# Designs tried in a protein design chat: miniprotein binders against p81326. Part 150

Target 1, 226 residues: p81326
Amino acid sequence: MLHFGGFIMEINHISKILEKEREEYIRNKVEEYLKQGFSKDDAVNKANQSWRTYIGHRIQDVIYNLLKKFLKDSGLKVTTDKALNNRNLPEELDKVKRLIAINYGEYLFLPDADVIVYKVENNDIKIIAIISVKNSFRERRFETTYWKLKLKESPVTSHIKVFLATPDKDNEISYKCPNGKPKKMRIILEYELDGIYFLKEDFEETEKAKHFGKIVEDIIEISKKL
Key: E = the ipSAE of ESMFold2; O = the ipSAE of OpenDDE; V2 = 0.75 times the mean of E and O plus 0.25 times the DockQ between their complexes.

## First folded at step 16 (miniprotein)

Design Z23 (at its last look DockQ between E and O 0.31; V2 from the best seeds 0.00; counts 0 for: pae E 5.8 > 1.5)
Fold by ESMFold2, look of step 16:
Structure Z23 (fold): chain B 226 residues (1-226), chain A 101 residues (1-101)
Amino acid sequence: as target 1 above (226 residues)
Amino acid sequence: GPEEILEEAEKLMEEAYKLIREARELLEKGDPESLEKALKLLEKAIELLRKAIEKIQKALDQGVPEELRKKLYRAFILAEWLLMFAEWLLEYIKERLERQK
């Protein structure tokens, strides 16, 4: 019988394969950017950014598919930031977009909301939660907390739950006090966000830091209160 | 019952995992014959994982105790991760095989 929870080795094994592919991906992208006239340093930086975007979208697709499959029977709908950035939005999605937008005076911007959960009742749309998907925390470490704080500033958006979903394969936020020292990033993210959901088994569980499988049940319970 | 369905899904996932490991080893060899075999192993692994995911969904629809529901969700997440990896490898191998023709 397969032993779940012991797949840390298997996940690391997958990481070895991805790392080999990362090198080839980066090499090919550097060559492409050099042909476009970029310097060696610029080409390398652009190639690394391209890889991070690519793998991040792969993880987002998994999360989107899971939420869509599991929330449908509860009358909840799921969309993505990609869908909301389309030029010709259906009326329903245009309303979703407007309901999460942040006002900066003359300008209106969307938060970085990779996956959005909402419901429709009598053609009235209620935003339940947004999920930020992060593969790593090397850059823009607290972007999700910034958007949560901005959403809290308006009575129109203050109810929206903001979750972080991550495989956190490098253990950047998996533990609150690794080696007895407080991990600032984990502590601040957990304090400010409504929840952190890990796409792995090895992390420190708390009331807000859970396995991703719990997110469906949490969202359903939240939706019942709205 | 739902626990039997979970056991069946886990068996499918175990077989798919073995196929993915074998396909990865063949990919590391890199010769065209190894790549063709890896492609077929990955296609089979994807089929098994899709079946496992379907079984997990059916078990969840039947209503289950909370502890079994937690196990089903964990199995679903693992199956989706394996499927994502297998699909990525499949597309990679297909690209390599097309270039070699």
Scores: ipSAE 0.066, ipTM 0.407, lowest interface PAE 5.8, mean pLDDT 81
Fold by OpenDDE base, look of step 16:
Structure Z23 (fold): chain B 226 residues (1-226), chain A 101 residues (1-101)
Amino acid sequence: as target 1 above (226 residues)
Amino acid sequence: GPEEILEEAEKLMEEAYKLIREARELLEKGDPESLEKALKLLEKAIELLRKAIEKIQKALDQGVPEELRKKLYRAFILAEWLLMFAEWLLEYIKERLERQK
């Protein structure tokens, strides 16, 4: 009997597989930047930054595609903030955009929303969840938390669940109190967000911190209550 | 019956999983020959998984006891996940091969 564990293991390999490209990617980018006239040190730094962006997008794409596929069967729709960054949006996406917008007085801004899950019922759109995808937490550590808090401030958006999906490559938030020392980032993220989903096996599981494999089920369950 | 169908589907999934694992190992070698072999394995795995999914779906459509339904559904989810991974890995390897040219 194939244990669900085998499947979980394969998803965990995605990040690892992608990370193997790093050396080649960096080498190629360094060469590119050198040709552009950058110093060796600058070229290396830029290459590393480029890699972080690149790998982040790759992981995001994987997660997006996964969610899109599995949630579709439940009648749920998936989009991205990138898809909403268009001047000419279809009516449905325009509504989605408006329903996730955060009020800053004279201005409305969108939260960072790598993946947006919504349903359409009786021509009404209900936003179910926003999933932020992060490979590492070196930059903008609490950005997702900020957006969650902002969404809570409005009755229009307060119901929207905000999830974080991460392979947590550097084990920044995998454990709450490794070696008896509290990991501030893990504690805060888990407290403020509706869930953290790990694309790895080695993490401290809690009610809110789960393996990524649970995200589909959780989203579907939430969707039924809205 | 549905139980037999489930068993058949599970066998297909097991075989597919073995192929996927082998493909991953070949990917680690990274040479063009290994990558090409990995593609073939993944293509076969994808085929097997699609067959498994079809079988599971057929069993689910026959009306089954709740316990069996749960098993079938679990198998279904697993098969779909494996399929997705295999497809992803296939595309990844194709991209790698293209970059090596």
Scores: ipSAE 0.304, ipTM 0.666, lowest interface PAE 2.2, mean pLDDT 89
ESMFold2 (binder alone), look of step 16: mean pLDDT 88; pTM 0.890

Design Z24 (at its last look DockQ between E and O 0.84; V2 from the best seeds 0.00; counts 0 for: pae E 1.7 > 1.5)
Fold by OpenDDE base, look of step 16:
Structure Z24 (fold): chain B 226 residues (1-226), chain A 101 residues (1-101)
Amino acid sequence: as target 1 above (226 residues)
Amino acid sequence: GPEEILEEAEKLMEEAYKLIREARELLEKGDPESLEKALKLLEKAIELLRKAIEKIQKALDQGVPEELRRKLKRAFILAEWLLMFAEWLLEYIKERLERQK
């Protein structure tokens, strides 16, 4: 009997594997910054910041590619906010961009959307979900929540599901009430978002907080209702 | 029959999983020789998983009882997940080897 848990759990190692590059990466970046004339302390700080960005992008890329692969057979398409940050967009992506835009009166701005899932039916685009990818929550803890709330304010975007995908490296949101103390971040994120998907094993599972392995199924199910 | 095909596919998946685990262990060592060995293991794992997927798909195409269909679909999903990981890991190791050069 195939241990269902074992095979999906290999994905949990992605973050751990990537994190092993940190020491080498930091060393190289420190050297680079020292050559640029920064002090040792500044070089270290900059290297650490660079690492956070780097590892974040790598995890995002993994998640993007994963979703793209697994959603393709269901006729769902995947893009990113980066892909939308172009002056000359194909018509399809231009429509996607417009359909996720948040109104600020005189201005339209895009939410942070690491991954955007949409479908095309009868030449109409329907946005299904936005997935925010976070490796850690040291910075901009409630940014995803902000965007969810903003999207909810418009009938044009209110249907868009907003998910968070994270390895939660620092165990910031893995449990709601560890040791009897509520974790505000977990509680708020779970309350405001449509789901949290963990690329790890050790977390408190709830209706909204699930293993990342379930995200594909959930997105497909949502897509059928739109 | 389809049940036998499922069993065969599961065996392939199990074997592939063992290879993937071994490859991860080799990756932890991080030396070029270990990484090269890991690549070979992953290539084999990928091959096995592709075969498993093909077998499962073939069984699904034959018309099977609902219970068996569910099992096959589950196996299919698992195989695809494992394949994705193996492919990712393969690429990762290749990148690591290139950087050591």
Scores: ipSAE 0.564, ipTM 0.797, lowest interface PAE 1.2, mean pLDDT 91
Fold by ESMFold2, look of step 16:
Structure Z24 (fold): chain B 226 residues (1-226), chain A 101 residues (1-101)
Amino acid sequence: as target 1 above (226 residues)
Amino acid sequence: GPEEILEEAEKLMEEAYKLIREARELLEKGDPESLEKALKLLEKAIELLRKAIEKIQKALDQGVPEELRRKLKRAFILAEWLLMFAEWLLEYIKERLERQK
């Protein structure tokens, strides 16, 4: 008899499998940066930053394809910030972009919305959720919270759920009170966001901090209310 | 009947799960021969999962009591998640082998 844990364990392995590429990736990138004239120390720092970007995009792609597959039969559509940054957008995606853009006076910017879930009803588009994908929280660790707060400022975007999906490889937000002390980053992220979905087994589960496998049913339930 | 179809589908899913685990172990070894074996196991796992999904869908189409319908839908979702992972791992291993040739 299959159990939910076995199901979750398999999808949680993606980050671990990809992480095994790190040493070779770093080595090749250091060589590349040295050829560009960077010092050894700078080349190593740049290679590590390049790896963090690379692994984040690989995990984001998996999440995008997974959500696209599982949400299709519920009439929900999925796109990405990369797709929305293309010139010559189809009319549908142009509407999606306009519906999530944040106004900063003379400038419009997209929130940190790696993956966007929306539906189309009677030629109207309703944004349901945005998902930020982060492999680690070394820099810009509260960026997702910032975008949630900005979306809450307008009645037009305040309904949009903002989720964080993460393997949290370095255990930066896995527990609320490790060693009896409150972990500020976990506490604030959980308080402000609509949900945190972990792509690993070992974390403190709460009503908002869940296994990634729960995200599909949560999104579907939210969509029924819109 | 639909209950027997669910049991058959679950056995297919259990077999596929074992093959997926074995393929992951072969990936950890990383040599081309192990990767080729992993591809074969994943292709079989994908075939079993697609067959399980087809059986579950046929049972749902027959009209079933609500309790059995919930069990069938749960099994369908689990099979789809396993299939997604198996397909991803298959493509990943194919990419790894291409890099090694």
Scores: ipSAE 0.535, ipTM 0.791, lowest interface PAE 1.7, mean pLDDT 87
ESMFold2 (binder alone), look of step 16: mean pLDDT 88; pTM 0.894

Design Z25 (at its last look DockQ between E and O 0.76; V2 from the best seeds 0.00; counts 0 for: pae E 3.0 > 1.5)
Fold by ESMFold2, look of step 16:
Structure Z25 (fold): chain B 226 residues (1-226), chain A 101 residues (1-101)
Amino acid sequence: as target 1 above (226 residues)
Amino acid sequence: GPEEILEEAEKLMEEAYKLIREARELLEKGDPESLEKALKLLEKAIELLRKAIEKIQKALDQGVPEELRKKLERAFILAEWLLMFAEWLLSYIKERLERQK
């Protein structure tokens, strides 16, 4: 008999697999920075920052490719904030960029949105969801909630779902009340965001905190209501 | 009919899943011989999953009762998840072997 529940959990192992390379990566980067003349302390700090960027990009690539692949047959399109910062932006992507921009008086800025899901109907563009990818919460811990709150301030962006995707390898937000005490960061993120999707197996599931594999079905369901 | 197609696809997916699990265990060992074997297992798993997806798509194109359609759509999604993971793992292991030149 086929046990389909096990299949969806395989993707949760991507972060664990990548973490096995951390020591070698950092060692090679430290050597590289030492050759450039940095002190030992500076080389180590730079190597750790390089690792966080590297593993974050690898996880974001998985999420982007997953969403692009599975959503195309549902009439949904996917882009990234990196793509929206290109010089020669196609008209469609220029419209996407304008539709997610946040007004700060005389200035317009993009939210931090690693991956953006949208649809096109008769040359009209509707933004469905923004997915923020966080490998850890040591910096910018509430950045994603800030952007959700800003998007809610305008009727043209208030419908946009804001999701967080994370391996949360250090268990910073995996449980609401570890050891019987409320974990402020998990509780606030779950309250404010439209969903948290974990790239691991061990976390407290709720209606908003789910296995990453559920994200495709959730996005498709949301898009049908819009 | 479509029920037999679903059973055939599920059998292919079960075999692919076993190959993927074995490849992941070989990756944990990490020696070049294990990595080369893992590549071969993943290439086979990907082949099986592509066959399963093709069968499911053909069955869905024929039009089926809603209960069977839901089962076929579920199987399609699961096969696509496994395929994406297998393809990612294959790429990762190839990169790992390149570093061992």
Scores: ipSAE 0.321, ipTM 0.671, lowest interface PAE 3.0, mean pLDDT 84
Fold by OpenDDE base, look of step 16:
Structure Z25 (fold): chain B 226 residues (1-226), chain A 101 residues (1-101)
Amino acid sequence: as target 1 above (226 residues)
Amino acid sequence: GPEEILEEAEKLMEEAYKLIREARELLEKGDPESLEKALKLLEKAIELLRKAIEKIQKALDQGVPEELRKKLERAFILAEWLLMFAEWLLSYIKERLERQK
């Protein structure tokens, strides 16, 4: 029985494995930028920025593919905001796009939605959840919270669950009160979002903060209520 | 019976897990030979996991008591998770090998 928990925990290694590429990636990018005429300092800075983007996309892709696979059998569909950023969308995706749009008066804008989970019933689309994927919280710490709050403002989107998935590599939100000091970011994110899912073992579990292995079950359960 | 099938599936999963762990260790070494060995291990692990999943599914299809059903379903989910990871890791290692050429 004890060995079974370890199987899901293997997913925790994904981030660690990907992070091992950093040194090689940085070296290669630095060389590239130096060849482009940047100073050493600028090259290093740009390489680091490039890495953050790169690793973020890699993790996002993993999570996307994972969700897509595990939700398929339940009849749930998965897309991304990137897929919606097209002028010529299939009807289904066009509807999805419209159903997650946020009203800014004369304009409609999409929330950041790394993964969008929806179902199709009787030709009607129901948006179930948006999952934001973050490797680190150095930038745009409360961006996901902003979008959640904006989605709540409309009866059209208020039902959409917003989740955060993260390996939290820097332990920024893994614990609420490490050493007796409240971690503002953890507390706020947990309060405002519908759930936080960790791709790691070392975190404070709560009703809303769970291991990523629970996200599929939670999404399926939510989908049954819609 | 279904219980025996579950036990067999669990054994397959455990074996697969060992192979996956070994593959991860080889990945850490990072040399082409180690990576190639890791691929072979992962391929075997994937095969074992697929067999486990098939066994579990077969047991579920036979009609089992609720308690056993829950165990089988749990095993099924775990096997799928482990399979997903193994497949990801396989793909990752292949990509690394391609970049080294």
Scores: ipSAE 0.641, ipTM 0.829, lowest interface PAE 1.0, mean pLDDT 92
ESMFold2 (binder alone), look of step 16: mean pLDDT 89; pTM 0.892

Design Z26 (at its last look DockQ between E and O 0.78; V2 from the best seeds 0.71)
Fold by OpenDDE base, look of step 16:
Structure Z26 (fold): chain B 226 residues (1-226), chain A 101 residues (1-101)
Amino acid sequence: as target 1 above (226 residues)
Amino acid sequence: GPEEILEEAEKLMEEAYKLIREARELLEKGDPESLEKALKLLEKAIELLRKAIEKIQKALDQGVPEELRKKLERAFILAEWLLMFAEWLLQYIKERLERQK
């Protein structure tokens, strides 16, 4: 009998595997910064910051590629805010960009959108979901929530689901009330976002907080309703 | 029949899973020899998973009762997830080996 749970759980190791590079990465970066003339303390601090960025991108890339692969067969497309940050865009991506833009009066700005899921039907583009990828919540804890709220303010974007995907390596949002104390961040994120998907096993599951393995199914289901 | 195909696919998946786990253990050691061994294991795991997926797909194409269909579909998804992980891990190890040179 296939341990169904075991196979999906292998994805949980991705973050752990990547985190093992930290020591080597830090050492190398420290050396690099020292050569650039920084003090030891500054070099360490810069190396740590560099690591946070690096590991964040690595995890984002994994999630992007996962979603791209699993959504492809359903006719869904994926892109990123980075891909949209070009002056010359293909027509399709230009439309995607416009459909996720947030109005600030004289200006339109894009939300942070690590992954954007959309479909093309009859030459019309429908944005389905934005997935924010966070490795840790040390910085910009409610940034994703901000963008969700902003997207809700317009009838053009109000339908767009906003999800958070995270390994939550520091257990910042894995539980709502550990030891009887409410975790504000978990509660707020779960309340404001359309879903939180964990790349880990040890978390409090709710209607909105699920294992990352469920995200594909959920996105496909949402796509059918649009 | 389709049930037998499912069983065969499940066996392949289980074997692949064992190989993947062993590959992860070898990755923990981190030495070049261990990493090279891990690559070989993952390559085999990937092969097994592809075979499993093909078998499952074949069974689904034959027309099966709803209950069996659900089982096959679940197995299919699991196989794809496991395959994706194995491929990722393979690529990761390759990159590590390259960095060690």
Scores: ipSAE 0.605, ipTM 0.815, lowest interface PAE 1.0, mean pLDDT 91
Fold by ESMFold2, look of step 16:
Structure Z26 (fold): chain B 226 residues (1-226), chain A 101 residues (1-101)
Amino acid sequence: as target 1 above (226 residues)
Amino acid sequence: GPEEILEEAEKLMEEAYKLIREARELLEKGDPESLEKALKLLEKAIELLRKAIEKIQKALDQGVPEELRKKLERAFILAEWLLMFAEWLLQYIKERLERQK
C-alpha cells in the first residue's frame, strides 16, 4: 500500500528538482545584469527577485496543466491570470475575467489569481475556485487571505473558493503549533482560506490543510454543489 | 476477469514506479550518459503506465461490481498522477540535455 500512496507523492519532487536550478540561474542572471551596467549588489538583488518569479511561474505551469488534465472529464475548465490579462479576450474568458473582478468604487481590479477553475452550464459561467501558487512566503505573506476577504464581501463573488498551493520549501506554514508555539501565519491562512494544499509530505494535515493530491477531488465535490 | 486485470495493471504501475525512481537517481548524477539512460527508463515507464491505464479503462467500460469499480477507479487515478510526473520529468531531462549542448 505504501508503494501506491507514493505514486501521488512523486509530484513533491518537482519543486525539489526545480530548486536545484537556483545556483546556475542566479549566476547567469547576475552576469546578465552586470553586462547591463548594474552594480554587483544590484545585480544579485535583481537576480534573486528574478529567480522567485521564475520558479513561481514554473510551479504554476505544472499546477495549471495538472488541473486541466484531471478536471476535463468533470466538465470543469481551467485558465490562468496570464491568459486573462491578454487583450481582445475570447468571449468566454472575458466573462470569466468580469466574474472575478473586485469592485473598488469606480474601479474594477482582478484579484491575484494564478489558476482559475470554472464551469460552463447553459452558456452561463460559474467560477468554482481560484488557486494561488506560492513557493515561499518571503513577500506578500497574507496576499491570498486579503483576496479571499475581498471576494467574500460581495454576494457575486462570495461563493468562490480560494485555495493556496505551496511546496512551502522553507517550512513557514507546515505546522500549526511547532514546538508548542502557535504559528500565526499558518493559523490565519488556514482559518481564512478554503484550503491549503501542500506539495510536500512533511506538514500537519487538517481538514483544510492537505496534500496537493486531494485538490482534484475537493474541486469536483465543490462543483457539484454549485 | 476484472480482478486479474486490476492485479496486472498494478504490477505494471509498480514496475513503472521503480523505473521513475531510478530515472530520478540518474538525474541527480547529471552527466549526459546518465541523463540519456534516464530518458530511456522514463519512456519505458510511460509505456507501462499507458498500458495499465488502458487495461483499467477497458475493465471499467465493461461494468464491474461496486467494490471492484472503486479499486479500478483509484488505480486509474494513481496511474494518471504517476504518468503526469513521468511525462514532466521526461521533458525536463530533455530540456536539460539540450541546454548542455
Scores: ipSAE 0.765, ipTM 0.888, lowest interface PAE 0.8, mean pLDDT 89
ESMFold2 (binder alone), look of step 16: mean pLDDT 89; pTM 0.893

Design Z27 (at its last look DockQ between E and O 0.81; V2 from the best seeds 0.67)
Fold by OpenDDE base, look of step 16:
Structure Z27 (fold): chain B 226 residues (1-226), chain A 101 residues (1-101)
Amino acid sequence: as target 1 above (226 residues)
Amino acid sequence: GPEEILEEAEKLMEEAYKLIREARELLEKGDPESLEKALKLLEKAIELLRKAIEKIQKALDQGVPEELRKKLERAFILAEWLLLFAEWLLEYIKERLERQK
């Protein structure tokens, strides 16, 4: 009998595997910064910051690739805000860009969108979901929530689901009320977002907080309703 | 029949899973020899998983009772997830080996 739990749980190791590079990465970066003339303390601090950025991108790339592969078979397409940040876009991506833009009066700005899921039907583009990928929540705790709220303000974007995907390595949002104390961040994120998907095993599951393995199914289901 | 195919696919998946786990353990050792061994294991795991997926798909194509269909679909999803992980891990290890050169 296939241990269902075991196979999906392998994805949980991705973050752990990537985190093992930290020591080597830090050492190399420290050396690099020392050569640039920084003090030891500054070099260490810069290396740590560099690591946070690096590991964040690595995790984002993994999630992007996973989503891209799984959603492709369902006829869904994926892109990123980075891909949209070009002057010359193919028509399709230009439309995607416009359909996720947030109105600030004289200006349109894009939400942070690590992954954008959309479908093309009859030459019409429908944005399905935006997935924000966070490794840790040290600096930008409610950024994803902000974008969700902004997207809700327009009938053009109000239907767009906003999800958070995270390994939550520091257990910042894995539980709502650990030791009887409410975790504000978990509660707010879960309330405001359409879903939180964990690349880990040890978390409090709810209707909106699920294992990352469920994200594909959920996105496909949403896509059918649009 | 389709049930037998499912069982065969599950066996393949189980074997692949064992190989993946072993590959992860080897990755933890981190030495080039271990990493090379891990690559071989993952390649085999990927092969097994692809076979499992093919078998499952074949069974689904034959028309099966709803209960069995659900089982097959579940197995399919699991196999795909495991395959994705194995492929990712394979690439990761390759990158690690390249950095060690």
Scores: ipSAE 0.494, ipTM 0.771, lowest interface PAE 1.3, mean pLDDT 90
Fold by ESMFold2, look of step 16:
Structure Z27 (fold): chain B 226 residues (1-226), chain A 101 residues (1-101)
Amino acid sequence: as target 1 above (226 residues)
Amino acid sequence: GPEEILEEAEKLMEEAYKLIREARELLEKGDPESLEKALKLLEKAIELLRKAIEKIQKALDQGVPEELRKKLERAFILAEWLLLFAEWLLEYIKERLERQK
């Protein structure tokens, strides 16, 4: 007897497993920064930032590999912001980069697009979705909504779906009205983004807020309409 | 027939799932002996899942009634999700062991 929830839900353990490393990671990094001459307070702040970067990249890698695996047979391709920041880009990836870039006068910047899904038809590239990956919302809580709004300003990018994927380890956006009190961050993120995909079981499901196991189906359906 | 193939694949997947849970418990212990045991369990779980996926794909290629096709496709998706997690966990435990050397 197979149970849908049990097998797909194992991916929810990734952030929990990584969190068990946190104390040792931070302790080692503090010692390293102290040896470099930083004050105790600065070393702690740097170690905590290092941890947030580390765990975020680990979760992003999982999401990238998952989407690459499950979207391959649907003619959809997947890349990352890291791959797009390489200096020697293949022509295809250079086109992807140009198609999501935001113009700020003399400067051109990529949105917060940890994972990018696109398709190729007759040498033409169509960006389907970008996925922002966040483990928690301690800093820059609305960065993803900012990028969605910027992408909407141009007809070339306004079709791009912007998703947030998160384990939401601190339960900051899992419910709209926990204890009867509206949670501003959840409400605004759900309103502005095209979807929020949770890598956990305990959250309030809505039309836009789903378990991460639904993201593949949703992306494939979107791609068929383009 | 394809119905027996589905049943066999589901048994492989259930066994793999039990091995993966046991590997997670061993990881929580964290000592090198437990981590080495967890690696062996995960390698077996991955083998079972790949075998299950191969059986399901073969049954789908034979052409089956729509109701059975839906069950096979669901099983395929479940096995692929579990395999992805098992592969991640195996690599994670290898990294843990390398850091302890």
Scores: ipSAE 0.746, ipTM 0.880, lowest interface PAE 0.9, mean pLDDT 89
ESMFold2 (binder alone), look of step 16: mean pLDDT 88; pTM 0.892

